# Designs tried in a protein design chat: VHH binders against q9y6x5. Part 349

Target 1, 379 residues: q9y6x5
Amino acid sequence: LPPKLLLVSFDGFRADYLKNYEFPHLQNFIKEGVLVEHVKNVFITKTFPNHYSIVTGLYEESHGIVANSMYDAVTKKHFSDSNDKDPFWWNEAVPIWVTNQLQENRSSAAAMWPGTDVPIHDTISSYFMNYNSSVSFEERLNNITMWLNNSNPPVTFATLYWEEPDASGHKYGPEDKENMSRVLKKIDDLIGDLVQRLKMLGLWENLNVIITSDHGMTQCSQDRLINLDSCIDHSYYTLIDLSPVAAILPKINRTEVYNKLKNCSPHMNVYLKEDIPNRFYYQHNDRIQPIILVADEGWTIVLNESSQKLGDHGYDNSLPSMHPFLAAHGPAFHKGYKHSTINIVDIYPMMCHILGLKPHPNNGTFGHTKCLLVDQWCI
Short names: E, the ipSAE of ESMFold2; O, the ipSAE of OpenDDE; V2, 0.75 times the mean of E and O plus 0.25 times the DockQ between their complexes.

## First folded at step 15 (VHH)

Design yh3 (framework vhh_8dlx_2; at its last look DockQ between E and O 0.84; V2 from the best seeds 0.00; counts 0 for: pae E 2.7 > 2, SAP .673 > .668)
Fold by ESMFold2, look of step 15:
Structure yh3 (fold): chain B 379 residues (1-379), chain A 119 residues (1-119)
Amino acid sequence: as target 1 above (379 residues)
Amino acid sequence: EVQLVESGGGVVQPGRSLRLSCAASGFTVSSNWMSWVRQAPGKGLEWIGDIYSGGSRFYNPSLKSLVTISRDDSTNTLYLQMNSLRAEDTAIYYCAKGKDYYSIAFDIWGKGTLVTVSS
């Protein structure tokens, strides 16, 4: 009876990997469905913020997950990739799996999408995996397909998260054709297995599947370092996040800290919170620190040490290197349709439409995704 | 000539482990989805598990903790590792090749290898 949707993320999948590498399985998926060639994500172009933007339709300032590392001065709470379970951080928005879970005769399932193992607004999916990066894609796929196929009330919304190609993109850099080709071939093989499993279970014809990502990846270099310690004494501030968007909490007069930083490097922009460009939609949340430093593409902010990363993300969201793609297949979607670009926040109202859910107030525009959908006219 | 040949069966004590092999000829194991199936005396066929061309594996829930499927591309061989064997695991064990990439049907079966679990 109700429409079903599986939302899949392969972390750090840069949009132009589709043009520069071979993806026979993903290309078959696209051929029988839709492709959005570029998804303009939200600033900062980091993992936790962008995954939450996909499922809330909100800019980071509005959903409250403003970085992978955050600090709240009043409660003295810290957020990080190893300390992300406190609902305090997540409760400024309502993700789609919570809205779906609260419907009568429906449930949600999750295989490690950021936030799905947290009880947000005292609500957690009926079926979920606690995050553990050691759990194979195979086990995640097994659990999610079992739940989609064999649950009462039925699972109508499910998420599946995988850490590649982000992990390898950081390790090798996106320009390492040999290593990235091997990594991306493996990802394409996993997409092939996903599609095969859905067909084997009889789910393929009636399940809507979105395959997307949170951000891209840009090449870094030891020749492109910004040494923060050469510009300001560490005693003048608390460092909340470092690179490529540093979050600076002054320990002394804020204007004095700003003045010490503003000419530190021609390859870094320094913003007082009130001066952050409006196009970032990154100002109106207490978790955004009083000063941020935004490195130019491919530049790394360091504290007088070398960087081990050969690739990174988090940069200005206008950069094509930061953009993921979106592909989709299922009864809600056209076949063989290609679209140039959407905003990442547009995915949420589209998903709500597919599932028959009333979207919460959000920053997405349903009209941007109408051309993907069989029940809409592309005007 | 397309063939599947199982081996490694025999008499095994309860609680022990056994590894079965399935040697393939005339096609590449890693380009296909492959399956293990068994038939206990006087019983129907019981699905054990599959391995897809991308390496993802799916098991009968009742056997999931007891078995592991793997393959070796250099020898074109499929394996079934069975642990903590029980008397009810006595069966003829077959490997099978999926008909095509997305089909649920099998087109090639092996002749089977007998496993007897007896004290």
Scores: ipSAE 0.417, ipTM 0.793, lowest interface PAE 2.7, mean pLDDT 93
Fold by OpenDDE, look of step 15:
Parts: sequence; structure tokens; C-alpha cells
Structure yh3 (fold): chain B 379 residues (1-379), chain A 119 residues (1-119)
Amino acid sequence: as target 1 above (379 residues)
Amino acid sequence: EVQLVESGGGVVQPGRSLRLSCAASGFTVSSNWMSWVRQAPGKGLEWIGDIYSGGSRFYNPSLKSLVTISRDDSTNTLYLQMNSLRAEDTAIYYCAKGKDYYSIAFDIWGKGTLVTVSS
């Protein structure tokens, strides 16, 4: 039988939640599989960019989804979570579900993973759900498992996305132990339901399952705000993205805008596009604006109309608070093995290997995940 | 003592609705996989639906539009709501408990409650 892989994302699941809270179902999953304790995600540490990095193995500058909000100066197009359906934004890369589906006797399925409801390179998943946050996990799980079990050609790659604990992290902040405990318990319960459903359908032993996330969450406060209006007049620039990484499109001379912003706050770094640190791999794309502002961890960039989030993400990808985890189970994976760290782009070549797909050029390193796989030599 | 007791069965006219109850003792319904199954006269067991410990529910596709499974934690009771009943829905209805969190077997069954749909 051809190998099958289910990729599951719980949005905003910070890696250290595993140490600070109890996850009996997830721990059982890990016990019978593998765990990567920390996954270094891509900069910026936002939802759309990182989910696309997982399935392409590319840095944001390469796959072209450089933020949740983007602007293209040539076409004058805008990208946002409410306006993400134009293939223009996604076509700079080939996600794994497209690669998979173009193979013989294979199909792909998706439950609300970013980009899966858009035709990319004129290909859309054979099975998918349009994004709708109101749709329950149950319904998503039902559809995914049905497709995995009954489709012809068989579904060999599937994705499942869930918005928690990200939404709650934003609302309560990650340091709210009472509320986050409740939220995380629910997530563990859903993992239990997932495993139970797979077993009931006879899929569990032959299906490779990866449970991961796109980013973590850091605590924010009303006492840690950076007000741009105090530094520069709104008429001098267009704001493309706000916090914690602001994308600035100058309406006047770029140098003048930069000079007004460079000393705006000791808790914010201001970069001209060409001066963005190389370690971010966030420079070589036209969709990256001429000036970016990067707030320090836990600081929020605001205008007069301020956000009231108690938690946020998007910060420096070297910060542990931004890092998710990866757990996996199935025929391709060892049992009871723990690994310290990988890069999020490393997931793509691993998935390609599992599925027997030739990977597109990517930034991942297959060697980083060899120890997770039963068919590989672990150095 | 660990047991399940179904109730709410009886004679009902076609097109009517009926809610069955399954009272559990000795274990917590919300912590277990629970199932409803039925057996029509002269037929084998038919799966109706499940509710998992996490609250996810799954139904027989042939019955999905007509049934809803729920539970009440305060009373430790499982429910089966049936709508638009037909003669073909005449059966003994059973509730059952999964053996463990990931088991595909049941360890506890109720005695069943008879539902007769007749004009």
C-alpha cells in the first residue's frame, strides 16, 4: 500500500506548553512515536507564512507568503486572512499536496489548512473544506477521515487545521494558567478523539500522523506599547502590516521615514529592507516592504486605534516563546524517541521522503530528521 | 456496580420524535467512548452513532439527519434524539461503553429499550 500521511496543526501551540500542562492523550501519542521538543519556525512567526513553510520547505522570502497581510506594489493587490484566495500570492511555490496529487493513483485532502482552498499552479486538492472558523473540529475530523478511508484515487496526503490554542492565547495571554489550562485540556481531548477515530476506522497502524504547530505565543501588556503616531505622521506612510512586525510603505522619501522611526522606541528595531538581518531570510521578495519594524518580545506596535490582545506572535524566530513542537506516529517513525530541535523547513523533505515524493528545491535539511525515521541511519 | 440502563422506548407514530436515555452507574460517561446501536427484528446489530470522551460525535451516514447524540455530565446520562421516525426504525436500542480510550470493543452494554414505530 502506498504510504499515507496526515499533517495536523494546532495553531499557536507553544512548545513549552508540553512541560507546563498535562496532555495525557498527546503524551500517549508521543510515547508510541517521536517528539521534537522545539521547532524553530520562520520569520516572521505568523500563521500563513509558517504553515506554507511547513508544506514547501521554504523560507518566506522564497515561497512569497511573507505575512498575514501583504501588498504588492506592481499589481496593487492586497493579501489578508479575509482576502487570501488569489493564486497570485501562492504560486511562487509548490506545496506538497499539489506535488502529491499530480502523482499517479494519489489524491490530497485538506481541512482548512492555509492555501488548500486555492488553486495553486492550477491544481487544487481533490478534497478540501473552505475555511470557516465556525466549523467544528468534529466536522473537520469526520471529513478528513472519510477521505482517507474511502477515496479513489486514495488520499495519501491530508492536512487538518485547528485555530486553538492561538485564538485563546491572543485573548487570555499565554500566562493565564486558569484559562489556558482549560483550553489546552480541550486540545488534548481533541487529540484523543482523533486517535480514537483513526483506530475505529482501522487507519491508525498504517497512517503516518504528524501533530505540530506554526508558532508559539508571548505575553503582551498594555504597559508595553509602541505608538507609531508619536514618531511619525500617518500621512508619510502606508501601513501594510502592524504588529509585532510592521511593514511600512513610505509616501515620502524612504530615508526621511526611516529617520523618523529609527529612534521611536528602544524596544523596536527598524530596518531598511536591505539591512534586514540575514538570519531571518526575509529580504529577497518584492512583497517585503521598504521598511520593517520589529518589536521586542512582548511589545506591541500600535496606532491610535490599538489592539487589546493579551498574547501575540510574529516576533524574532529565535525566541523560544515563538517555537512550536512536532510529534509524530506511524510506520515511518520510531517509537519513544525524542529529539531536541529542528527547523520548520525541515518538515517538508521529511514528508516527501515518507510519501516517496521528489521534493522541489527547498531550504530544509533531510539530515535533521533522519533520527526520527525507522528506515534511516541515525548519526 | 457498573451498569447502563436505557429508557424512553415505547410505541410511537410515524413522523414523531423520541428521545432515549441511557443512565450510567459506576463510571463517568464524559470520560468514555459511548455508542448507540440498534437491532431490528430479524436483523443484525446496526451502529447508530458514537460520542467520544472529547465530545466529538460520529453518526451512521444513513441515519445522520435523523439522530443526535448528546450527554449530560451532571446526571451522567447519554441521550439519543430521534426525529421523523419511520416503521423501519422499530428496534431494540442499546447503549454501550467502550472498554478504554482507544479500544474498539465494548465492555458494558445496557439491556436495551424497545422502540416500536406504528400507525
Scores: ipSAE 0.842, ipTM 0.933, lowest interface PAE 0.5, mean pLDDT 96
ESMFold2 (binder alone), look of step 15: mean pLDDT 84; pTM 0.840

Design yh4 (framework vhh_8dlx_2; at its last look DockQ between E and O 0.71; V2 from the best seeds 0.00; counts 0 for: pae E 3.2 > 2)
Fold by ESMFold2, look of step 15:
Structure yh4 (fold): chain B 379 residues (1-379), chain A 119 residues (1-119)
Amino acid sequence: as target 1 above (379 residues)
Amino acid sequence: EVQLVESGGGVVQPGRSLRLSCAASGFTVSSNWMSWVRQAPGKGLEWIGDIYSGGSRFYNPSLKSLVTISRDDSTNTLYLQMNSLRAEDTAIYYCARGKDYYSIAFDIWGKGTLVTVSS
């Protein structure tokens, strides 16, 4: 049988939810597979950048998806949640589904993973769904399993994306135990449905499945606001992205804009691009703006005095609240093994190994994940 | 004791709609995966569809546009909504409980309810 892999993301699934809430179905999945308790993701800890890092093995500065909202000064193009289809934004890297389906006798399938409905290097996923948040998990799962069972050439790599618990995490905040317990119970039930469907179709024993996420979630508050309008007039800059990492394109002298911002709040770090900490790997791309503002955990940068969000992400990737988890099950993986941490960029070379693909140049380290795999000597 | 009781069958004209109920006792419907199946006169069992514990639903492709499975957790009841009924939908309709959460077998069946579609 050819090696097959299903990569699943539940957006905004904070690693410590596993310790603080009950997950009978996910616990069963982990028991017969592997768990990585913390995945150190990439800065900024946002959805589009981290999903692309998983499938390319690259830091954001290297793959070019540096935020959920971007501006390219050379081409004058804009990128956003509602304007993400121009291949220009995605073409600085080659995601795993492109590499996979260019192999002889292989196809790739996608249910809404970021970028899979874009023709990257003139190549779009062989089977895909256009992004639509109104499409149910059951329909996404039905399409993915149909393609895994019924395609010629066979689908060997598939992806599935779901918006929760991120959406509810923003709405309620991660500390709302009542609402988040209900939300996370539903997520666990969907994981149960996923496993049951794979078993019912005869896919479970020969399919490798990774369940992971892009980032966590931190609690926000109306008494933790940074009012940018109180510090600088709109006329001095163009705002490319706002919170919790603001991207500032100066309209006047850059140093003057920096000086107006540097004392705006003790709960915000202000960086000139060349002064962004090296540990972020977030400097060497034209899409990174000349000034960024990085709010402290739980602080929100606003243009007015209020915010609707009670939870957010995008903060410093050293923060445990920003870290997701990774669980995996299948013939490539050990049974009952737990691992403390990996880097999110390490997932790509591991997936390439499982699929027998030659990885493109990347920032991941295969050795960091080899203890998860049955075919590797781990000592 | 563990029991499933179907109801709502009867004689109905072609093109009409009908909702069948399956009342469960001795266990919680929403903690199990549940199924509807039917048997037409002189034929074998035909799978209609499933509802999994998490609420995901999967249907026989030939019936997908004509049926909807649902459940009501407050009454511990499974439902089958059937639309645009045809003469070939005449059958005994059964609900069933999956043997365990990951099993493809059933351990509890109802006695069935007869649906007759005739002009």
Scores: ipSAE 0.363, ipTM 0.759, lowest interface PAE 3.2, mean pLDDT 92
Fold by OpenDDE, look of step 15:
Structure yh4 (fold): chain B 379 residues (1-379), chain A 119 residues (1-119)
Amino acid sequence: as target 1 above (379 residues)
Amino acid sequence: EVQLVESGGGVVQPGRSLRLSCAASGFTVSSNWMSWVRQAPGKGLEWIGDIYSGGSRFYNPSLKSLVTISRDDSTNTLYLQMNSLRAEDTAIYYCARGKDYYSIAFDIWGKGTLVTVSS
């Protein structure tokens, strides 16, 4: 039988939650599988970009999803979470579910993973759910497991997405122990239900399962605001994305806009596009605007509006607060092995290996995940 | 001692609704995989649905539109809400605690409650 892989994402699950809270189900999952304690995600550390990096192995500049909100100056198109269905935005890369589905006797399934309800390179997942935040986890789980178990051709790659603990992290802040404890308990319970469902269907022993996340969460405060209106008139630029990384499209001379912003706050770095640090791999795409503002950790960029978020993400991808984890279980993985760190783009070549797929050119390093896999030599 | 006791069964007319209860003793319903099953006269056991410890519910597709499983943690009780009952729904209804995932084995059963749907 061809290998099968289920990729699960709990949005905004910060890596150190595992150390600070109890996860009996997840810990059991880890005990019987592998754990990567920290996953360095891609810059910017936002939902759409990082989820697409996981399934393409590419930096944001390469796969073209460079933010949750984007603007293309040539076509005058806008991208947002409420406007993400145009293949134009996704076609700069080939996600793994497309690669998988183009193979003989294989199909892909998806429960609300970003990009899975869009035809990419004229290919859409054989089975998918349109994104709807109101749909319960159990319904998503039911559909995914049904497809994994009964599809023809068989589903060999599936994705499952859940919005927590990100939504709650934004609402309460990651340092709210009382509320986040409740939220994270629920997440662990859902992991328990996932495992139980797989066992009930006889899938558990033969299915490879990866549980991961796209980013972490940092604590924000009303005392840490950067008001752009104090530095520059709104008529001088168009705001494409706001916080914590602002994308600025100047309406006047770029240099003038830059000069007005460069000293706006000691807690914000201002970059011309060509001066964006190389380590971000966030330069070589037309969808990246001429000027970007990067707030320091925990700082929020605002206009003449107050921020209601007590937690946020999107900051420097070197910050531990932005890092998620990765756990995995199945025939391809060792049991009881822990690894310190990988890059989020490393997940793609690993998944391709597990599924026997030829990977597209990517930025991942297969060598970084060899120690997780039973068929590889660990150096 | 661990025990399950079903109640709420009886004679009901077609099209009516009925809620069955399953009171648990000796263990916590919310911490376990719980199931409803039924046995019609002359037929084998039929799975109705499950509620997992995390609260996720799964149903027999043939019955999904007609049944809802719930639980009350404060009373340690499992419920089966049935709507639009038909003659074919006549059966003894059992609640059970799940044990083995692969064999679909249950280690604790109630004695069952009879539901008769007749005009």
Scores: ipSAE 0.705, ipTM 0.876, lowest interface PAE 0.7, mean pLDDT 95
ESMFold2 (binder alone), look of step 15: mean pLDDT 84; pTM 0.848

Design yh5 (framework vhh_8dlx_2; at its last look DockQ between E and O 0.94; V2 from the best seeds 0.00; counts 0 for: pae E 2.3 > 2, grease 26.3 > 24.2, SAP .753 > .668)
Fold by ESMFold2, look of step 15:
Structure yh5 (fold): chain B 379 residues (1-379), chain A 119 residues (1-119)
Amino acid sequence: as target 1 above (379 residues)
Amino acid sequence: EVQLVESGGGVVQPGRSLRLSCAASGFTVSSNWMSWVRQAPGKGLEWIGDIYVGGSRFYNPSLKSLVTISRDDSTNTLYLQMNSLRAEDTAIYYCAKGKDYYSIAFDIWGKGTLVTVSS
């Protein structure tokens, strides 16, 4: 009886991959549903922050996951992709799976979406997988579809996360046509498997499915390095995060550190926290460090002369290369409808509407997604 | 001509393992979802498992721990690995091609290969 939703992320899927590569299975999914061609994500355009923004509807300053690497000066705690399980980091917001499973006769399931293996507000997804990148897409898909089909109380909200094409985008760069074609063909085949499995289990017609991503990817180069060691001695600061947005905690007078950095490279903007552009919505959280350095697109901040990444993300969220897409299919969505753009924070209130949940205070605008939904007037 | 040919059947002892092959011609195995099905004497068809275009595999829960489906793109061949065989695994084993990407129906079947589990 209650509406059901499966939220799927393929990490690092740049929006224009849809136009530059072949996706027969994804294009058929879109043909029967809706497409948002560009989703404007949140600054910093990194994995943990943007996945949490999708499920909370909040800017990073408001949900507290402000980067993939963080430091809290009050508690002296550190966060990283290998040290992300302390609920302290996640407790500044309430993700949709927590709200969903607190409803009578509802549960939530998760196959490795960031944060779903953490007890947030002492609540963890009703069914979940502990994060392990070695677990195949097949196993993730099998678990999530079994939970959707066989759980009591029923799973009404489910998430599925996959690390590609992000990992390959970092390794090869988004402009490596040969390697990225192979990678993206594999992703499209996995989307085909997802759709086929839902049909085989009889779930396809009554399940709402969103396929989206957290960010894009831009080409990097050994010709585009910013060497911090050339501009400032290590002893003057603590480095909390490096590239493409460096987070700098001064060990000496903040103005002194700023002055040593401000002319380091014409390809890097240096901001005191209070001077960070308002359009980033990236200022009002203690986890944002006193000085940040924002590299220009395709530039890499390094401490030495080398970088092994050929692609990266985290840059200014106005850059088209940082934008993912969103596609959706199901009884809540129109068929064959294309929409130009939404903000990534708009996904949360749309999902709450589909599920009949009261959204927590958030930064999304339900009106931005009305045209995707069959039960709404589109003006 | 489009066809599927199973092989590798025969008589095996209980507890042993056996790998069946399904050679495809006239189409590419990895571009289609494929299935293994068996029929024991006097019984109906029993679904064993599927392999989808992206390589995801799904099995009959009663057989899940006993079987593995795989494919080899270079030989255009589908495989069924069966372990810890029991007398009740005696059956004709068929491979089948899904009709198309969206369909739950099969359009091409092999003629089958007989597996007899007996001491």
Scores: ipSAE 0.492, ipTM 0.829, lowest interface PAE 2.3, mean pLDDT 93
Fold by OpenDDE, look of step 15:
Structure yh5 (fold): chain B 379 residues (1-379), chain A 119 residues (1-119)
Amino acid sequence: as target 1 above (379 residues)
Amino acid sequence: EVQLVESGGGVVQPGRSLRLSCAASGFTVSSNWMSWVRQAPGKGLEWIGDIYVGGSRFYNPSLKSLVTISRDDSTNTLYLQMNSLRAEDTAIYYCAKGKDYYSIAFDIWGKGTLVTVSS
């Protein structure tokens, strides 16, 4: 049988949730498979960029999805979560579902994964759901499993996306134990439902399943705000993205704008584009604006508006609070093996290996995941 | 004692709706995989639908538009709502409990309730 892989993302699942809350279904999944305790995601630590990094193996500067909100100065186009359907934004890379689908006797399926409802390089997933946050997990699971089980050509790669615990993390903050316990229990129950469904359909033993997330969540507070209006007039710049990484497009001399912002807050770093730290791999793309502001962990950049979020993400990708986890199960993976850390871009070459696909040039290191795989030598 | 008891069956005219109940004792419905199945006269068992612990529901595609499965935690009861009933829906309807979280087998069955659709 051709290898099959289901990639599942629970948005905003911080890695240390596994240590602080009970996940009987997920733990059982892990027990019979593998766990990577911490996944270092890409900067900025936002949803669209990191999900695209998972499926391309590229840093944001390379795949071109550099934020949830973007602006291209040449075409004057805008990108946002409500305006993400233009292939222009996605075509700087080739995601794995396109690579997979272009192979003989293979097809791809997707339930709400970012970019999957857009034709990329003139190719769209054979099976997909248009993004709609109102669609239940049940419906998404039903469609994905149906496609995995009954499609011709067979679906050999599928993606499943769910918005929790991110939405709740924003609403309650990750430190709200009462509310987050409830939310995370529901997530674990959904994992149980997923496993049960796969078993019922006879898919479980032959399907490789990866459960992961794009980023974590940090606690925010009304006491930790950075008001840009106190530092610079709105007439001097255009705001492309706000918090916790602000993208600034100057309307006046860039140096003047920089000078007004550089000392705005001791809890915010201000970078000219050319001075962005190399470790972020966030420089070599025209979609990155001339000035970026990076708030410290737990700090929120605001205008003359109050933030209602008690949790947020997008911060420095070296922060543990921003890190998700990865668990996997299936014939390609060991049983009962735990690994400390990988980079999120390492997932792509691993998935390509599992599926027998030739990977496009990427920033991942296959060697980082060898110990997870039964057919590889673990040093 | 662990048991399931179906109720709500009877004679109903075509086009009508009917809600069946399955009362559980000795275990918690919301903590188990539950299923509805039926057996028409002279036919084998037909799967209707499932409700998993997480609340996800799955249905026989041939019946999906006509049935809804639900549960009430307070009363520990499983329900099957059937709409637009037809003569071919005449059958004994059973509720069943999964053996464990990931089992593909049932360990508890109800005795069934007869539904007759007739003009």
Scores: ipSAE 0.858, ipTM 0.940, lowest interface PAE 0.5, mean pLDDT 96
ESMFold2 (binder alone), look of step 15: mean pLDDT 85; pTM 0.851

